# Ledger of designs, part 26: VH-VL binders against Collagen alpha-1(XVI) chain (COL16A1)

Target 1, 182 residues: Collagen alpha-1(XVI) chain (COL16A1), of Homo sapiens (Human) (q07092r50to231)
Amino acid sequence: GFNLIHRLSLMKTSAIKKIRNPKGPLILRLGAAPVTQPTRRVFPRGLPEEFALVLTLLLKKHTHQKTWYLFQVTDANGYPQISLEVNSQERSLELRAQGQDGDFVSCIFPVPQLFDLRWHKLMLSVAGRVASVHVDCSSASSQPLGPRRPMRPVGHVFLGLDAEQGKPVSFDLQQVHIYCDP
Short names: E, the ipSAE of ESMFold2; O, the ipSAE of OpenDDE; V2, 0.75 times the mean of E and O plus 0.25 times the DockQ between their complexes.

## First folded at step 17 (VH-VL; framework fv_nepuvibart)

Design N92 (from N82 with light chain N93S Y96W; at its last look DockQ between E and O 0.81; V2 from the best seeds 0.78)
Fold by OpenDDE, look of step 17:
Structure N92 (fold): chain C 182 residues (1-182), chain A 119 residues (1-119), chain B 107 residues (1-107)
Amino acid sequence: as target 1 above (182 residues)
Amino acid sequence: QVQLVESGGGLVKPGGSLRLSCAASGFTFSNYWMHWIRQAPGKGLEWVSYIYSRGSYTYYADSVKGRFTISRDNAKSSLYLQMNSLRAEDTAVYYCARTYSGRYPFDYWGQGTLVTVSS
Amino acid sequence: DIQMTQSPSSLSASVGDRVTITCQASQDISNYLNWYQQKPGKAPKLLIYAASNLQTGVPSRFSGSGSGTDFTFTISGLQPEDIATYYCQQYDSRPWTFGGGTKVEIK
């Protein structure tokens, strides 16, 4: 797997506040600066077709940010290849990815439990034509996902980006990993 | 192929109301943000409103705020613009257009529908 | 709101000529600028996005450059089918705003 804290150089980013956590791992406070790296650096062989994205995060109140990308990979021109979007109002996640025909395929996951201002472990699994979301290993939801276009190892990876104005989104993070075997 | 087809335009008196529709085809409508953009005769382009993919959020230009309402029916692949309290300055060709999200281009536009507000 | 100043408002050139249009933003918009082509009686068509990226299917004679506040759109070798009004548009922040347009004609 890939530790995105390291691959995205989060520890080396001065704008990201590192907070001691007496209860466990270091807390990274995102939101002060864009979190992005070239895909070739994060995923030298590209994002695997099948993967699991695992985060331990605390979502904060978003009064100004409506929808935002928790995770996004763009192509060489900056156009999205895959996005995990957070809808604060609906308290849901939406996975959108380029389909084989150039259209986008998507699925939605209600995740109201993420919005209680507490720490949660979120796992997004994409395997074949099924995407699944697990929250704290107690709540699981699976949705069908249309056929996706293979992702190219070009472009950029983003973490915590506003979908409307492209500003960094504030949230706290303890871990973020990509696993090749969902 | 991607198609957006506006309808509902016409002549209306000041203070009147009109409802525009945009029928989408050739793509998964629910995966895109939809916008209305207008163009007064012989003039430039003005963004009017947008609605998120799932309809959760809507935004309006100051010029139409409180008078216009954007909505969508993803089951029908349709976008709507309810225009109330119409003014002469609302006279324009109204286009529907799609974006992936806020910081992406209007990559496809409809042919437009003409709204004329005149006494 | 971000104001987009486009120049010139109109121009006439010969087939094969190099055509240049400029767009200036009232504030730094990075590369969040699009260029559209609108032919008479038709809807706008996206040509360039993110200041310099050519939209799929658009001829290579069209190009864009710039970042920050100053942007340039170029047609390298004007063709008869290029008769249209061209618009720049910023998408750095809401509300999205357009330049005043440049009407391109052939002599």
Scores: ipSAE 0.900, ipTM 0.950, lowest interface PAE 0.6, mean pLDDT 95
Fold by ESMFold2, look of step 17:
Order: C-alpha cells, then sequence, then structure tokens
Structure N92 (fold): chain C 182 residues (1-182), chain A 119 residues (1-119), chain B 107 residues (1-107)
C-alpha cells in the first residue's frame, strides 16, 4: 500500500491548513488549494486492477447542493480513467471507470451516513467485476462493475474536484491510502 | 457510433408550448450531462440548459428561466425540453449535446430540430 | 456572463492558404476554450478542446493556441472541405458562451 498524503504532497502544500488533533492524526483542511499531481508521480505503473482506497474524512454542510469528485484520475486528455463522485443531494457515491468498450462503466453506493457532519472511515474496494463500499467497518454495499480498462500512468490525480467548474472542494481529511492487495 | 436525434420541433404561436425530445444511442446515457443549445436562423450558437447525468441538478440561461424545463429519463436514454410561454426570439434550431461534466467540451451533437414561433 | 469576441466575422482565402481566427474572452478562462466547425446545413463538430488539443479524427492542419483571454485557431493549409463557420466557446463557467462565428469561404 501507499500513502496518498505523501504522494500528493499534502504536507508540503502550505495553503492546506494542518490542524492539531490531540487524540489522532493531523487534520488536513482541503479546499483552499488544488490537490493534484501528475499520475506518473502518484502511480508510476498505474493503479493495480484490484485495490482498496481508504479515506478518513469529514464532509461539510456547504457542499449540500454539489456533485464533486472525491478522487479522480484523468487521462492525458483530461477525461477520467477512474473517479469516485460524491452526490450530496442524493447522498451517494458513484464509481466510474473507463470500460473496455471505450465508454464508462459505473456503479452507485448509497451512503447517507457520510452526510451527518461527523468523521467517517470510507473504504472503496475494487476487485474484478465487483466494487464495494464500507463505511465505519460495519456498513457495506457491493455492486457489479463492468469490465474495465487498465489504468495508465498518464494524466493527473485529484482529491476534491468540483464536477461543474473544476474548483477545489472543501472537506477535512486525516487519511487517504491505497492498498494494492485488498 | 454515438448518436443523438432531436424531435418535436414545429410551428407554434407566441405563448404556446412545445416539448422537444432527444434520443441517445451508442453510449451509456447516464454517464453524461446533457445540454440544449440553440441557433436562431442565420445566427450564432446560444447555450440553453443542462441537466446532470442523474438529473439532480439543472441550470438555465437567463433568457429561458421560468419558461423552459429540462428533464431526462435514463431508462429510455432520452432528454427532454419542455418549452412554455414561447416567444418569437425562441425561434431556432435546437440541438442536444453531451458533456462528461461541466468543464468538458460538447463532443457530440444531434442534427437539430427547428422550432418556429410565429403568428 | 463571459463574452466571447471572435474575429473576423468572415473571410475568403485560397486553397493552401494559412487561415487564422482569433477569439477573446472578457475574463481569464485559462485554457477552457473549444473550437467547433459547422458546415452548411449541419450540426457543429468539435475540432479543438482545451485551447490546443486536437479532437480524435480531426486533421492535423487544424490547430489552436492561447491561454487566459486571447486564443487563436489556425488552418495551416486550407482545403475545399473546410468551407464552414467556425465558433469558439468558453467552458470555464456557466453560462457556456460562444463567439459570434467566422464564416470561411474559398475564393
Amino acid sequence: as target 1 above (182 residues)
Amino acid sequence: QVQLVESGGGLVKPGGSLRLSCAASGFTFSNYWMHWIRQAPGKGLEWVSYIYSRGSYTYYADSVKGRFTISRDNAKSSLYLQMNSLRAEDTAVYYCARTYSGRYPFDYWGQGTLVTVSS
Amino acid sequence: DIQMTQSPSSLSASVGDRVTITCQASQDISNYLNWYQQKPGKAPKLLIYAASNLQTGVPSRFSGSGSGTDFTFTISGLQPEDIATYYCQQYDSRPWTFGGGTKVEIK
């Protein structure tokens, strides 16, 4: 596994507030600056076909009417290779990835519990033709996912990208990690 | 293989209504935001409205707010524009077009349907 | 609203000529500018996105450049099939707005 706080240089980005947490990891307040790095820097050989993405995060009320990408990897043309979209109005996550037929494959996970203005641990597991979302080790949802193209080390990786205007989205983060053997 | 086909255009008197449809094929309709763009005869292009890929969010140009309603049916791969209180300046060819999201180009367009608003 | 000013409104050129069309935005739009071709009686077709990226299947004689407020579209060797009206369009923020168009004709 590897730590995206390091690979996205979050600690080295002065515009990102770092808030002391006596009982846990440092809190990173995102939204003031873009969180992006070239994919070749973050995933030099691309993402494995099977992986887990783990975040410890707090969603904020002011994103109530927004759809935004919690995590996105684009290709060289700026189109997503894979993305995890937050739909605040429907209180859901949508995973989308480039399919083998050249269009996107997708699945949707209801996650109303993420929208209670509290800290949550979110895990997305992608394995073969199934994707799963776990919230706080007890709430789980699995969905079929169509055949995917391998993720290539091109384009950019983003955390917190508004879907309409591409601006940084404000939320708080303590952990973001990729595990290559879910 | 992406195809967008508009229908429902015609002649309407001022104050009347029309409902335009756009049938989509050759792609997963629910992955894309859908837009209406119009072109008055002999004039340039004007963006009219968009609807989010799952229908939760819409936006309208000021010139049509309160009179036009965009909607979609993802099960039928269809986009709609309900046009009420039509005015002469609404006379145009209406195109549907897709984007991945807000900061992406209109990469595919339909061939358009003509709406004529005249006495 | 972001105003898009496109120049010229029309032009005539010979086959093989270099054709240049400009587009100016009323505010900084970074590189969020597209170019479309509309042939007579047809729908618009995307040629260039993000100011300079050539859309798949578009001939290499078409190119774009610019950032911020000033953008240029170029046809490096005009062909008879390039008779069309060309539009710039910003997609930095809503409402999405288009330039007034440039009608290109062969003389």
Scores: ipSAE 0.633, ipTM 0.859, lowest interface PAE 2.0, mean pLDDT 90
ESMFold2 (binder alone), look of step 17: mean pLDDT 95; pTM 0.962

Design N93 (at its last look DockQ between E and O 0.76; V2 from the best seeds 0.76)
Fold by ESMFold2, look of step 17:
Structure N93 (fold): chain C 182 residues (1-182), chain A 120 residues (1-120), chain B 107 residues (1-107)
Amino acid sequence: as target 1 above (182 residues)
Amino acid sequence: QVQLVESGGGLVKPGGSLRLSCAASGFTFSNYWMHWIRQAPGKGLEWVSYIYSRGSYTYYADSVKGRFTISRDNAKSSLYLQMNSLRAEDTAVYYCARTYSPGRYPFDYWGQGTLVTVSS
Amino acid sequence: DIQMTQSPSSLSASVGDRVTITCQASQDISNYLNWYQQKPGKAPKLLIYAASNLQTGVPSRFSGSGSGTDFTFTISGLQPEDIATYYCQQYDSRPYTFGGGTKVEIK
């Protein structure tokens, strides 16, 4: 798999605070600086058509008033190829990807449990025409996803991007990985 | 084929109210943030308001805050602007437009506009 | 609010001429700058987004450049159908603001 902490250079970004956690993994506090890297650096051959995105994260009180991209890959012109959006008011995730028919295909996952100000493990699995979200070991949902265009290794990868204002979003992170086989 | 069609403009007295509509077709309406932009006769463009693709987040220019309300009905692929306490300076052609999200994406499609005239 | 200062307010040029319009933002907006064309009685039409990217279906004689606070829009060979008012618009931060416009006429 791809360790995005490494591929997005999070440990080498001085503006990202690293917080010792004696009872678990290091905590990365995001939001002070943009988290972005060229897609070719993160995914040299593009993002696989089938993949799993796994995060261990803590959403904060101030994000409860925002809609924002937890994860986004753009094309060379800055338009999204794929994005995972957090809608804090509705307490949901929305996956959107470029469709084969010239518009985005999407699906929505209710995730009210993410908004309790505690650490959670989130897994998004995209395989064929199905996307699934798993939160901790105790809940999962699956949704149909329309046919998608292949992701091209162009543009930029973003982690934590305010959809309304285009600015970094503050949240805490212990893990972010992409696995090529969901 | 993306289309945006505004309606509901007309003549109204100062202090009056008017409701504009924008009918969308040819795209998945719920994927896009929607905006109102206005242009006074013979003048430049002024951004008025936007609304989140699912309706829960809005923002207004200071000149209209508290008087105008943007809303949408995704089941009808329709955008609305309720305009209250109208003033002469609100006289303009009102356009609806879409973005993938504000702050990072252009107004890539616009309607043809509807004229609002506020005059006593 | 980010002020967009657009110059000139009007110009006239001959068919085939190179036309240049400038736009200055009151603060750094990175490359979040669009250019629109508006013909009388019509809606604005997006020509260029993100300072330099040509919108699909827009002729290649149109181009844009710049980053930060200073931006340039160019028509490399003016055509009769290019008679219009051109607007820059920042979309870095709300409220989103437009330049005052440049009316382009043919001599």
Scores: ipSAE 0.640, ipTM 0.858, lowest interface PAE 1.9, mean pLDDT 90
Fold by OpenDDE, look of step 17:
Structure N93 (fold): chain C 182 residues (1-182), chain A 120 residues (1-120), chain B 107 residues (1-107)
Amino acid sequence: as target 1 above (182 residues)
Amino acid sequence: QVQLVESGGGLVKPGGSLRLSCAASGFTFSNYWMHWIRQAPGKGLEWVSYIYSRGSYTYYADSVKGRFTISRDNAKSSLYLQMNSLRAEDTAVYYCARTYSPGRYPFDYWGQGTLVTVSS
Amino acid sequence: DIQMTQSPSSLSASVGDRVTITCQASQDISNYLNWYQQKPGKAPKLLIYAASNLQTGVPSRFSGSGSGTDFTFTISGLQPEDIATYYCQQYDSRPYTFGGGTKVEIK
């Protein structure tokens, strides 16, 4: 798998506050600056066709009225190849990826439990024509996903980007990994 | 191919109301934010409003806030603009336009526009 | 609101000429700027986004540059089909605002 904390150089980013957690892992406070790296650096061979994205995060109260991208990979021209969008008002996630015909395929996951101002483990799995979301390993939902275009190892990877204003979104992070789905 | 077709324009008196429609085809409508942008005759472009892909969020220019309402029906791949309390300065060609998201992406496709004329 | 000052308001050039249009924002908008082409009687068409990215299908003679407050749109080798009004547009903050436009004609 890929440790995105390392691949995105989050620990080396001065704008990201590192908070010691005596009761757990280090807390990274995002939102002060854009979090982005070239895709080729993060995923030298591209994002796997089948993968699981795992995050341990805490959503902030001020984001509860925002639509933003928790995770996004763009192409060479900056257009998205895949996005995990947070709809804070609806308390849902939407996965959106480029389809084979150039349009986008998408699916939505209700995840109200993410919005209680507590830490949660979020897992997004994409395998074939199915995408699944698990929250704290106690809640799971699966949705069909249309055929996707293979990811190209170009463009940039983003964490925490506001959809309306294009500005960084504040949230706390302990873990972010991508695993290849066997 | 991506297509956006506006309709509903016409002549209306000041204080009147009008409802514009935009029919989308050639793409999954529900994946995109939609906008209304207008252009007064012989003038430049003015952004009017946008609506979130799933309809949850809307935003309006101050010039139309409180008078115009943007809405969408994803099942019908349709965008709407309810215009109330119309004023002479609202006279314009109204375009619907598509964007992946307002904060980082352009209006990549536009309709042909529909003319709204507000005159006594 | 962010004001976009576009210059010139109009210009006339010969086929093959290099045409340059500028757009100045009233505040720093990073690279959150688009350029559109509007031919007479038609809807605007996206040419450049994020200040310098060429939209798919747009001829390579069109280009954009700049960041912050000052932006430039260039046509390298003006063609007859390029007769149009060109607009810059910022999307750094709401409301999204356009420049006043530049009418480009052929001599």
Scores: ipSAE 0.884, ipTM 0.949, lowest interface PAE 0.6, mean pLDDT 95
ESMFold2 (binder alone), look of step 17: mean pLDDT 93; pTM 0.938

Design N94 (from N82 with light chain A50S Q55E; at its last look DockQ between E and O 0.79; V2 from the best seeds 0.00; counts 0 for: pae E 2.1 > 2)
Fold by OpenDDE, look of step 17:
Structure N94 (fold): chain C 182 residues (1-182), chain A 119 residues (1-119), chain B 107 residues (1-107)
Amino acid sequence: as target 1 above (182 residues)
Amino acid sequence: QVQLVESGGGLVKPGGSLRLSCAASGFTFSNYWMHWIRQAPGKGLEWVSYIYSRGSYTYYADSVKGRFTISRDNAKSSLYLQMNSLRAEDTAVYYCARTYSGRYPFDYWGQGTLVTVSS
Amino acid sequence: DIQMTQSPSSLSASVGDRVTITCQASQDISNYLNWYQQKPGKAPKLLIYSASNLETGVPSRFSGSGSGTDFTFTISGLQPEDIATYYCQQYDNRPYTFGGGTKVEIK
């Protein structure tokens, strides 16, 4: 898999506060600066068609009233190819990806448990026509996903981006990985 | 093909109300943010309001805030604009348009519907 | 609010001419600028997004450039079907605002 902490150069980003965690992994406090890298750097072979995105994160209270992209990959023109959107009002995640016909396909996952101001492990699995979300390896939800257009390898990867104004979103992160075989 | 068709425009007196509709087809309506943009006769374009894909959030231009309400019915692939306390300066062709989300272009527009506010 | 100043308000040129329209933002909007074409009696049509990206299906004679506060829209080889009013629009911040428009006519 890919460790996105390294691939996105989070440790080398001075604006990202590194917080010592006596209980375990280092905490990265995002929100002070945009987190983005060229897709070619993050995924030299492109984002796999089938993948699992795993995060250990803590959503902040102020994000409970926002819609933002936890994870997004754009094309060379900056247009989204795939987005994992957090709808704080609905307390849900929405996966949107470009469909084969140029439209977008999507599915929604209710995840109210992410919004309790505690640490959670979130796993998004995209395999064929099915997307699944697991929270803390106990709560699971699967949704059908329409046929997707093959992703273009050129573009940018974003983490924690506001959907309205494109501002960085504040949240804490311990882990972020992409696995090729969900 | 992507289509947006506005309706509901007409003549209304100042202080009156009107409800516009926008019927979407040719795409998955619920995957897009929807907007209203208006254009006074012979004038430029003015953004009015938008609503998120799932209708959870809405925003308005100051000129219409408190008077207009944007809503959507994804099951019917329809966008609405309830306009209350209408003023003469609200006279315009009203367009519905879609974006992927905020900070993205209006890639498709409807043909517009004319609202005329006059005593 | 971000003000968009578009120039000129109107122009007349010959078929094949190079047409240039400018748009200035009251503050830095990075590359969050669109250009639209509106033909008489029709809805606006997206031509350029993100300052310089050509929308799918749009002829290559249309182009955009710029970043920050100053932007330029160009028609390289004006065609009769290009008769329209062109608008710039910033989408850096709410409310989204448009330039005043440029009416393009053929001599």
Scores: ipSAE 0.875, ipTM 0.943, lowest interface PAE 0.6, mean pLDDT 95
Fold by ESMFold2, look of step 17:
Structure N94 (fold): chain C 182 residues (1-182), chain A 119 residues (1-119), chain B 107 residues (1-107)
Amino acid sequence: as target 1 above (182 residues)
Amino acid sequence: QVQLVESGGGLVKPGGSLRLSCAASGFTFSNYWMHWIRQAPGKGLEWVSYIYSRGSYTYYADSVKGRFTISRDNAKSSLYLQMNSLRAEDTAVYYCARTYSGRYPFDYWGQGTLVTVSS
Amino acid sequence: DIQMTQSPSSLSASVGDRVTITCQASQDISNYLNWYQQKPGKAPKLLIYSASNLETGVPSRFSGSGSGTDFTFTISGLQPEDIATYYCQQYDNRPYTFGGGTKVEIK
């Protein structure tokens, strides 16, 4: 799959702290600098309609009471083509994407387990008219998703963007991948 | 087409209350943050409040904090502003408007509803 | 709060003239600056967002520029239908604030 740690140049960004983890992969501490790259550099052929996004992450206390984008791909005008939003008060994820009729299509996944200040593996799968979220190997939910526009390789990809102020959001990351065969 | 229609304005005495409504149509209401903006007669525009797309967070201008409450009902595609302890300075046309989120423009506005606070 | 100082408060120009309106922000707002047109008795209408991006359906005679604290709005050839009050508005941080407005009239 597509290793977004590599494609977003996270290892080469000096403002991102890298923490040795003897029990697993390197820890990347995000929040000190924006994590963004042009979509053409991250996904030169675009992101297919069917994909899986996998993250191993740790959400922190200071992001509680905030809404922020864990993952977002914008168009040329800065509007989302697809986004995965964290709502810390509701303890939920919301997937939004541009729909075929111009409206955004969306679905919501309750994920209270992500907010316990521990490491979790999160998988978002988008296939056909269904989106699914898995948290660790023990829980899953699926939601209907309306028909979407194809994602074009324009705009920018973001990790950790505050929805109100557009500032980088602090969280810890060990893994972020895109798989095109969910 | 996108439409926002305010209602509930009128004449009220100082210290009184009013509830404004904004009915939305032509778009998926629950995808957007909603705002109230007001304009005193012959004056400029003043942002009043916003509410997140699912209603979980609200914010207010200092001039109205503690007196006004913004709310929404996504099942009815409706936005509300409960205005208590009204003052003469609250006299204005009140507009509802939408944004995608906090760092986006007000791309659609309602026609406004007039609130007059006087004896 | 971020204060927006808009100049001039009013102006008169002839049809076909170039009209320029300025806004200054009290702090750096990057490019998070919108321009709205408001005709008497009507709601504001978005013309320009992100300092320079033209909203869909807005004539190309309207333009905007600037970043940081200093922004300009230009009508390159004034038309009779452009008689209105124009407002700048920052949306970098809450509370979102507007300039005082510029009334544009035909001589």
Scores: ipSAE 0.613, ipTM 0.853, lowest interface PAE 2.1, mean pLDDT 90
ESMFold2 (binder alone), look of step 17: mean pLDDT 95; pTM 0.957

Design N95 (from N82 with heavy chain T58E; at its last look DockQ between E and O 0.81; V2 from the best seeds 0.77)
Fold by OpenDDE, look of step 17:
Structure N95 (fold): chain C 182 residues (1-182), chain A 119 residues (1-119), chain B 107 residues (1-107)
Amino acid sequence: as target 1 above (182 residues)
Amino acid sequence: QVQLVESGGGLVKPGGSLRLSCAASGFTFSNYWMHWIRQAPGKGLEWVSYIYSRGSYEYYADSVKGRFTISRDNAKSSLYLQMNSLRAEDTAVYYCARTYSGRYPFDYWGQGTLVTVSS
Amino acid sequence: DIQMTQSPSSLSASVGDRVTITCQASQDISNYLNWYQQKPGKAPKLLIYAASNLQTGVPSRFSGSGSGTDFTFTISGLQPEDIATYYCQQYDNRPYTFGGGTKVEIK
């Protein structure tokens, strides 16, 4: 798998506050600066066709950001290839990816439990034409996903980006990994 | 192919109301944010409103806030604009357009429908 | 609100000429600037997005450049079918605002 904390150079980003956690894992406080890296650096071979995105995160109360990208990969022109979007208003996640026909395919996951201002483990699994979301390994939901266009290893990867004004989104992070899902 | 077709335009008196529709086809309507943009005769373009892909929230230009309501029916692939308390300055061709989200280009537009507010 | 000042308001050029239109934003909008073409009686068509990216299917004679506050749209080799009004538009922040437009005609 890929440790995105390292691949996104989060530890080397001075604007990201590193908070010692007496309970164990280091806490990264995002929101002070955009988190982005070229896709070629993060995923030299491109984002795998099937993958699992795992995060341990604490979402904060968002009164100004109704929709934002927890995770996004753009193409060379900055247009999205795949996005994991958070709707703070609806307390849901939406996965959108470019379809084979140039349209976008998507699925939505209600995840109200992420919005209780506590730490949670979030896992998004994309395998074939099914996407699944697990929260704290206790709740899970699966949705069908249309056929996707193969990801191009160009563009940029983003973490925590506002969908309206492009501002960094404030949230705390302990881990973020991409695993290949054969 | 992507198509957006506006309808509902017409002549209305000041203070009147009108409801515009935009029928979308050729793409998954529910995956896109939808917008209304208007153009007064012989003038430039003015963004009016947008609605989130799933319809949970919307935003308005100050010029129409409190008077216009944008809505959508994803099951019908339709976008709407309820216009109340219409004013002469609302006279324009109204276009519907789509974006991926709030910070992306209007990549497809309808041909527009003319709204004329006149006494 | 972000004001977009577009120049010139109109121009006339010969077929094959290089045409340049400028757009200035009242504040830094990074590269969040689009260019649209609107032919008479038709809907606007996206030509350039993110200041310099050519929309799919758009001829390569169209180009855009700039960042921050100053942007330039160029037609390299004006063609008769390019007769239209061109608009810049910022999408850095709401409300999304357009330039005043540039009417391009052939001599």
Scores: ipSAE 0.899, ipTM 0.950, lowest interface PAE 0.6, mean pLDDT 95
Fold by ESMFold2, look of step 17:
Structure N95 (fold): chain C 182 residues (1-182), chain A 119 residues (1-119), chain B 107 residues (1-107)
Amino acid sequence: as target 1 above (182 residues)
Amino acid sequence: QVQLVESGGGLVKPGGSLRLSCAASGFTFSNYWMHWIRQAPGKGLEWVSYIYSRGSYEYYADSVKGRFTISRDNAKSSLYLQMNSLRAEDTAVYYCARTYSGRYPFDYWGQGTLVTVSS
Amino acid sequence: DIQMTQSPSSLSASVGDRVTITCQASQDISNYLNWYQQKPGKAPKLLIYAASNLQTGVPSRFSGSGSGTDFTFTISGLQPEDIATYYCQQYDNRPYTFGGGTKVEIK
């Protein structure tokens, strides 16, 4: 699949702290600077109809943050094509995407387990008219999702963007991948 | 098409209460943050409040904090503003409007409902 | 709070004239500035967002420019239907704030 650590140039971004442990994986500490790249660089042909987004992440206490985008792709005008939103107060994820009929299609996944200050593997799978969230291979939730507009390779990709004020959001990351083929 | 229709405006005495409603249609209401903006007669626009798309948090302008309560019912595609302890300076046309999230323009507005606070 | 200073407060111009309205923000707001048109008895209508982006369905005679603290709105050929009050609005930070408005009339 596509390694978004590479495609978002995270290793080349000096403001992102790299925490090296001789006995563990590299940790990327996000939040000091925006994580963004043009969509054409990250997804030159857009995202396919079916894909999985996989992250290994550590959410920190966000007592001053209410909602934020873990992952977002915008169009050229800054409106989302697809977004995965974290609500820290409700401890939930919301997937939104542009629908075929001109409005957004969406679904919500409760994920209280992500907010225990421990490392978790999160997978979002989008296949046909269904989206699913898996946490640590032991928790799964599936929801219907309306028909989506194909993603166009325009706009920007973001990791960790506050939904209210557009500031970088602090969290730690070990892995972020997109898988496109069954 | 996107429509926002306010109701519940009227004449009320100082210290009184009034509840405004905004009925939404033509879009998935739960995808959007909702706002109230007001305009005193012959004057400019003042932002009043917003509520998150699923209702878990809200924010108020200092001029109304503690007196006004914004709420929403996503099952009914409806937005509300409970106004208590009304003052003469609250006299205005009240508009509801939507945004995708916090840093987005007000792309659709209702036509407004007039609130008059007078003895 | 971010204060928005809009000028002029009113103007009168002939059909076909170029009309210019300015807004100044009390602090850097990048390009997070909208322009709205409001006709008497009507709700505001979004014309320009992000300082320079024309909203869908808005005639091309309307345009916007600027960034930081200084912003300009232009009508390149004034039409009779453009009689309205125009407002700038910042959306960089809450509370969201509007300029005082510019009333545009045909002479």
Scores: ipSAE 0.628, ipTM 0.859, lowest interface PAE 2.0, mean pLDDT 90
ESMFold2 (binder alone), look of step 17: mean pLDDT 95; pTM 0.958

